# Designs tried in a protein design chat: VH-VL binders against Pyroglutamyl-peptidase 1 (Pgpep1). Part 1

Every score and structure here is a prediction.

Target 1, 209 residues: Pyroglutamyl-peptidase 1 (Pgpep1), of Rattus norvegicus (Rat) (q76ic5)
Amino acid sequence: MEQPRKAVVVTGFGPFGEHAVNASWIAVQELEKLGLGDSVDLHVYEIPVEYQTVQRLIPALWEKHSPQLVVHVGVSGMATTVTLEKCGHNKGYKGLDNCRFCPGSQCCVEDGPESIDSIIDMDAVCKRVTTLGLDVSVTISQDAGRYLCDFTYYTSLYRGRGRSAFVHVPPLGKPYNADQLGRALRAIIEEMLGVLEQAEGDISCCHQL
Structure headers, positions and changes below count from the first letter of each chain, unless a header shows other numbers; Kabat numbers aren't used for antibody chains.
F, E and O are the ipSAE of ESMFold2-Fast, ESMFold2 and OpenDDE, as the mean of both directions, binder to target and target to binder. V2 is 0.75 times the mean of E and O plus 0.25 times the DockQ between their complexes.
[cut] marks letters that were taken out.
The coordinates of atoms that the task and the answers printed are left out; those that the model quotes come from them. Centres of patches stay.

## First folded at step 4 (VH-VL)

Design fe01 (from f05 with heavy chain S57D Y59R; framework fv_felzartamab)
Fold by ESMFold2-Fast, scan of step 4:
Structure fe01 (fold): chain C 209 residues (1-209), chain A 122 residues (1-122), chain B 107 residues (1-107)
Amino acid sequence: as target 1 above (209 residues)
Amino acid sequence: QVQLVESGGGLVQPGGSLRLSCAASGFTFSDYAMNWVRQAPGKGLEWVSGISWSGGDTRYADSVKGRFTISRDNSKNTLYLQMNSLRAEDTAVYYCAKGETYYYGSGRMDVWGQGTLVTVSS
Amino acid sequence: DIELTQPPSVSVAPGQTARISCSGDNIGSKSVYWYQQKPGQAPVLVIYDDSDRPSGIPERFSGSNSGNTATLTISGTQAEDEADYYCQVWDYSSDHVFGGGTKLTVL
């Protein structure tokens, strides 16, 4: 039986601060070159480091593509591993973006939950990816920081009802090069799709109720 | 049977206030974003405001920002529009419209109410 | 932000094809929706996602969207199709944007 291609949206960030070239967008471009096979319709986007742009653009991506999964990639200057983020947070956004703006309420969504977990079992993904024997280390975290990375993640988790993921990459060459990061993202996203499909297999008993 | 029913419209003086309600039935109200769309007599459709599935996120047309407040009560399957500082240009039929997805202001509006008339005049 | 332009009126004879355009910069990158409104009634969705029909909408209604123009096409137009038609997109900077509307007259 042939199935329609599933849509997957992957984003990376543009330049900010000391990151004249953002490792996250470089990694996403490497992923785009590799692709996710012929069963996946992959859409990649570069996101400006701007709160107001994220608030408008991220919901639009969910609307346009009706994706099975949205993955956001960001760079962490303190990271030395590729990190899978388990949840986004609604509060604590004090840092000014590239337009010198930050939310007046320091929150992402007024009266939204304090945090939202991804529906993807990141512990399971991490174990599966580690078993593949990649030349990069993959770890998990529950705190994506309190800047555009976490803000974008929370926005997507809220709009996608948990069907989103966030991956932090270290700066280029510290220690991984662009090719390594692209291959790591491909493996991570493939395992995320696998875990997501297994979780949804037991929910396919919908009646008109 | 999926249905939206608006109420609360009427005649009000400039500078006055009105609160509109929209009662939803026949679908899981809490799963969908909701919108208010208005139409002035003899004119076209204008989107006014949208609210996400949970009520935690709202958007407004520039023409009504700071004067109108959209809200919802998912336990009562009801959408609201609080209209303050009303102007003659706010005179319109106000429609309640169901969004396509759970987030605000997105996609098709597949179910509409019959509308409620708001007239701002002395 | 995007602005949508429609012709104010279109006239066709019964049985002929009506075409209503909706022009906007790079509208082909957006999903377009079309609504039919008869006098004294609420709008009815007739096309969604550029070309799909809701259940109950006759096959004579079709849509397309490419470049800077989306088009609603009504084949074999019937007297009952006489109405105002509105195109609509959702844009991340503008939210829901409606065209100015087109009055279809079937003579």
Scores: ipSAE 0.006, ipTM 0.457, lowest interface PAE 13.7, mean pLDDT 85

Design fo01 (from f05 with heavy chain T58K, light chain S29D; framework fv_felzartamab)
Fold by ESMFold2-Fast, scan of step 4:
Structure fo01 (fold): chain C 209 residues (1-209), chain A 122 residues (1-122), chain B 107 residues (1-107)
Amino acid sequence: as target 1 above (209 residues)
Amino acid sequence: QVQLVESGGGLVQPGGSLRLSCAASGFTFSDYAMNWVRQAPGKGLEWVSGISWSGGSKYYADSVKGRFTISRDNSKNTLYLQMNSLRAEDTAVYYCAKGETYYYGSGRMDVWGQGTLVTVSS
Amino acid sequence: DIELTQPPSVSVAPGQTARISCSGDNIGDKSVYWYQQKPGQAPVLVIYDDSDRPSGIPERFSGSNSGNTATLTISGTQAEDEADYYCQVWDYSSDHVFGGGTKLTVL
């Protein structure tokens, strides 16, 4: 058996509403085909569009893999670019999921902070990825919406102590195809790991007691 | 009614290969995680492999990792286990077991097939 | 990483209470499942999530789980309860882990 050096978990969403095929899961499968190199043990998961499932599954993924990074991918019908989300929010979940369920408190975690920022410097990641000259535009957002995308992001940020990221992709072909999205995700995650490792190195040096 | 039927077991020589199948009926197969569990003659239960509802995640016991491959065809309501490089210690009855809805991280296995015997011997 | 230890055998007279233990480090922090297996038959789930019974399982079956020991209790044991019993947990590092099994003999 080979010991993994670094675990990374990446999720996409299953079918919902008008999306019999979810662009996020297609993009994650393309990423899986490309891989993240031999130094990364990549685990990919398809997540149902269900609040209660997310509440159980996301913490379990953190426990199972003890990952250095968890990246969630979701589709946004309003997106025209690949968007890096800076934070998740604890409240405002009023939309019904695939099981017609909605949290009674419209809240992700009772007594949790109102919002949690990713520890990843998304501005730095966006700049690095843009410098690579990919055929995909990458932008920043501070509002992933108040549905399963943001709910999943907040759950992961809370359980992973900010060591999570969320990437919104536009629908397939509007304007990017599956191959382009997979390549963009690979570049984004590689730059996220680079920024994270640099930041952790700096913090470790500061706190070497 | 909910039913799982295994097939594909038999006698095989060490180093050989077998492919097991599990035909599911009576429930929405594509909604459930599935598992393979084996039992050597006169011995206890040992989990072998598991697969998520969509087939997007696959898991293996250390004893079979690199030799066995789990897969599923949701359009045919069928679970598979491809077994390569078989060893005498792989001799067992192999059970197909239904897991949790949309969630692999549960220990629940509420419905089991009758099992199919795999004998690895010269 | 977790190992589950069960006694190899337990004997009980009809109408008496049988108790089958399942020991594992911090097993009380996990959900425990119990299976009954009769000769030549597939296992049957009799307890899930430490103490819940599936539909159709008699009320005489109950479970508990705390600290390092989970227990399957069969009150008023009947001859038909004679079987092998296995405990099981799901663990993030080991996936599904079964105990070695306990043969329950109803004398």
Scores: ipSAE 0.007, ipTM 0.451, lowest interface PAE 14.8, mean pLDDT 86

Design ua01 (from u02 with light chain S28K S95I; framework fv_durvalumab)
Fold by ESMFold2-Fast, scan of step 4:
Structure ua01 (fold): chain C 209 residues (1-209), chain A 120 residues (1-120), chain B 108 residues (1-108)
Amino acid sequence: as target 1 above (209 residues)
Amino acid sequence: EVQLVESGGGLVQPGGSLRLSCAASGFTFSDYWMSWVRQAPGKGLEWVANINQDGSEKYYVDSVKGRFTISRDNAKNSLYLQMNSLRAEDTAVYYCARELDYYGRGFDYWGQGTLVTVSS
Amino acid sequence: EIVLTQSPGTLSLSPGERATLSCRASQKVSSSYLAWYQQKPGQAPRLLIYDASSRATGIPDRFSGSGSGTDFTLTISRLEPEDFAVYYCQQYGSIPYTFGQGTKVEIK
């Protein structure tokens, strides 16, 4: 290889309910057009809104790419800002997916922790992105809901040992267009990688005077 | 039921170009990652390139990066490999292969192969 | 890249005997994402085993795979005449996908 690149996997969701066009997948496609620079191998996936597919696909993506970071993007009909989710939850999945299925245990991982926090300092990421002066507001949340968004996030946090993030986007045009969402995702993910790399570098630096 | 049929192979001089095609039938082509795998005469298998369901993600073995381009046309159920700046070491039978399932776990169907000979 | 080394290079056996083929990886293969293929002269390869131990559709139960990490094995419990062929292992745990150099199972 001429360039030792790091893998980053980013997912968006396919259609469900009244979202015939899912803003999350549109945003991820815009991100793909922009890229994450020459040092990153970006892999994007459209994920069906299906619990059983998520349970199989998300671990497989971690194993296939051995990524430094996996970012999941979902749409929130009530959101008016781009929201960084701090944690995923293991219980409370009662909603039926696109195949009319829900987990019998209403649980993501049997015997798993009640919640798992991302290792990414979302407050630091939010502050850095805000400093860039984008025409997109970025906020923080601790509750991604109890449907496929949170289920996917928890699955990824569990499998990747916290090296995952979830970003909620509002519906297209309410208020951000596709281009704005793509630029926001690029900035967010670049800052996430920066925060992760600094944290890893600081381990070495703490032994230096 | 599942069939993959390659075409476009032939004799070409070093530095020349060829475009390989693979016609797929008997399955929903747009649901699968697709690969090109080659085999030099009397030698083993070498993976060349793959492409995801919608064509947005592509990977290549280092020896062909910058020279070969994988692409697909889901409306025509077709996979392509554009080969430029061909070298003698590119001489091989080129197979079109379907990656097993949604996750790409091995190659469950292969075409019959098309021979590419790079020689002066 | 992960280099796969197959051994032996050639295995000479009679019908009815057991064949044991080895595939060793230079690095851990993630999630045991390793497949085995059979290839006969003039033909495309045929998938036998995926995920180290799962038989592909239509493959007889005399074929079995095992192993994890860096050491993998394909076993043919009782060779049939049609089983004399070249066998390749392949990892798909990381890009680039790589194949072993092959083991030829030939009639004694």
Scores: ipSAE 0.000, ipTM 0.438, lowest interface PAE 15.6, mean pLDDT 85

Design ua08 (from u02 with light chain S94R S95W; framework fv_durvalumab)
Fold by ESMFold2-Fast, scan of step 4:
Structure ua08 (fold): chain C 209 residues (1-209), chain A 120 residues (1-120), chain B 108 residues (1-108)
Amino acid sequence: as target 1 above (209 residues)
Amino acid sequence: EVQLVESGGGLVQPGGSLRLSCAASGFTFSDYWMSWVRQAPGKGLEWVANINQDGSEKYYVDSVKGRFTISRDNAKNSLYLQMNSLRAEDTAVYYCARELDYYGRGFDYWGQGTLVTVSS
Amino acid sequence: EIVLTQSPGTLSLSPGERATLSCRASQSVSSSYLAWYQQKPGQAPRLLIYDASSRATGIPDRFSGSGSGTDFTLTISRLEPEDFAVYYCQQYGRWPYTFGQGTKVEIK
């Protein structure tokens, strides 16, 4: 009667710019401490703010873990809420990363689609998480920007065929602390998994067996 | 069974050239980044160069840039290192190594090494 | 480039003892992209740990890795005779990839 554990990969980013401590990696580490229960094999990774590393590592995580879901977490200095991103974009990457590099074509994938939507119904996730009564506000967005956050999201959406999510968090203490962000991520990911399961019509009947 | 078998090492004079080969088997060669790592006698490890899955992207340590060229032939499951303008400091055992996953998490498989000696 | 400095240079211990090997980076190693290798005389290196703490396939539980940022540690909880070797750390968080100079674990 044992069901195999689901693999879930969650990433946060390392330091960049004014973010000597990246709230996304702190939030992911808090999530790691909480876990996602006994049915989920949770794997967490800190990703450098570097285009070439993202292009290299993100596909590797998909191959290594064959995950049911990959969630990327990034910080937005302008955000005051935790934001679920609906889609990633292939073009417009002009900002230099921590190695002072940007893609020569200013795109993520040559000849790739202009945008890719997550297969996860972010509106449904947002509604479910909101009804849990967390002390964290969750909102939705369709534009993760044109820097490493969107680049990472698009890379993962492309390689994972839409089976990815991106969550933007505000800086630590503005207004949420690390503990609040970790609990919010746990709730969000648990609801994402629930929405995915229902969307796939995964109704198993183990009545007599 | 993953195997990497190197060949092409030998004795060469300063300014000379050698081409190293690495024959890969037991895995889908075209899915992996591949590296050359060298080790001078009695010294530590030094990464030399790597190449992505289709050969479109290559990186080198500064000391060999412009002298060494990494390449691959996915149809033949082979990795190469063309070494030109060799110097005494290039004397080392050269290892072919597979980067652990699609974009390299260390080197999970290594060849036996092939010795390159640059001496007059 | 990121320079990795290993300490001690040589660690003299007896079988059954705990070995603690340090690797310090000149700059933060992003995403804990740090690996540990074991090398015995005349042999190619063997991957032990990747991503600072993930044990490679076939590596015994007595080997563990920890650390983040600039400070990393490889621990061998109870040395076996076969564990006396040279150990290298390696970062892959930034081009060029770099290795530490090695720590020799030898029989006392």
Scores: ipSAE 0.000, ipTM 0.446, lowest interface PAE 14.8, mean pLDDT 86

Design ua09 (from u02 with heavy chain N50D, light chain S95F; framework fv_durvalumab)
Fold by ESMFold2-Fast, scan of step 4:
Structure ua09 (fold): chain C 209 residues (1-209), chain A 120 residues (1-120), chain B 108 residues (1-108)
Amino acid sequence: as target 1 above (209 residues)
Amino acid sequence: EVQLVESGGGLVQPGGSLRLSCAASGFTFSDYWMSWVRQAPGKGLEWVADINQDGSEKYYVDSVKGRFTISRDNAKNSLYLQMNSLRAEDTAVYYCARELDYYGRGFDYWGQGTLVTVSS
Amino acid sequence: EIVLTQSPGTLSLSPGERATLSCRASQSVSSSYLAWYQQKPGQAPRLLIYDASSRATGIPDRFSGSGSGTDFTLTISRLEPEDFAVYYCQQYGSFPYTFGQGTKVEIK
């Protein structure tokens, strides 16, 4: 029997604030052109910078695709490197979104854990990607902020039981162009899938002993 | 052969209640998000509420929040809209509509509609 | 919320002519998540176009959609008698979903 393709969902954000063109959505579109090989069924989505839309759309993507991995991409105006985020946080959402809304409880999931770590070993991914010699610097972080990026990440980590990742990209041309960001995302996601598959294999081997 | 058939509309006094039903056939009902969309006489369309495949996620337009409740029974292939504290501005034909995809890429099938008139 | 403004309000044309209907959004519509519907008197709306340019199943080739951002167009290349109806645009890029006020295409 041939194996069905693995589903991977990747999202970027639409315009907000000073970002009339959101680098994250541009990077995701470049990734879509490259693909993730014939073993992966890649689905890409542009997400509005809106809390209620995220609360609706992200769980629906998990339900629709039953993905092995969901990767969210966001832009950080302060970033100069591509950053892998280790965890999302449930509280502290005070900033108004594009619809002038923020959660009344300032939290993502009522009675949810304070933070949720990705099951992906971001340190391992960062090392593997760095070894590839890309013209893009990759770093790690433990705080994606307390706005739509972190809110989206936490929502996905909660619904997918940790099978999610968040990647922050810098604004276009500061210093990376669209092509560089797309190639970096492809490499990052390929290494994420590799690390995830290895971890699952190691657990299976450990169980057998 | 997808069919959506609404029922439960009628004349009701301001402050009253009505429950609308939509009977679905010809497709796997549990695979789709479902919506209620209304149209006041001689006016345009207004999205009112929607519900995900298993009924765990529900969304409403602000003007009906706290007054209307959307629900579904997948075993009966039925969608419902419980309307409480009805106001004159709720007078409209209410359509049951199937969303094309998870996100609502448009409404690909609609029922014929059921008229709700809120008047004294 | 995103306000959709359709123009013209009424378009008077003869069968065989080209119809061009505009829908303008007060804010950019993400991923061109914009649909077009046709409604005839006494009937429910019918989906024509979704994702700005994708034709729904069973919709004739004479219907086409285009546009992105804030400016969207529905084109009927050669009007047939059955095409005289009211047309609505709808966005699903932002919550809440909103519709335009409609454009009536009527016989001249």
Scores: ipSAE 0.006, ipTM 0.516, lowest interface PAE 12.0, mean pLDDT 87

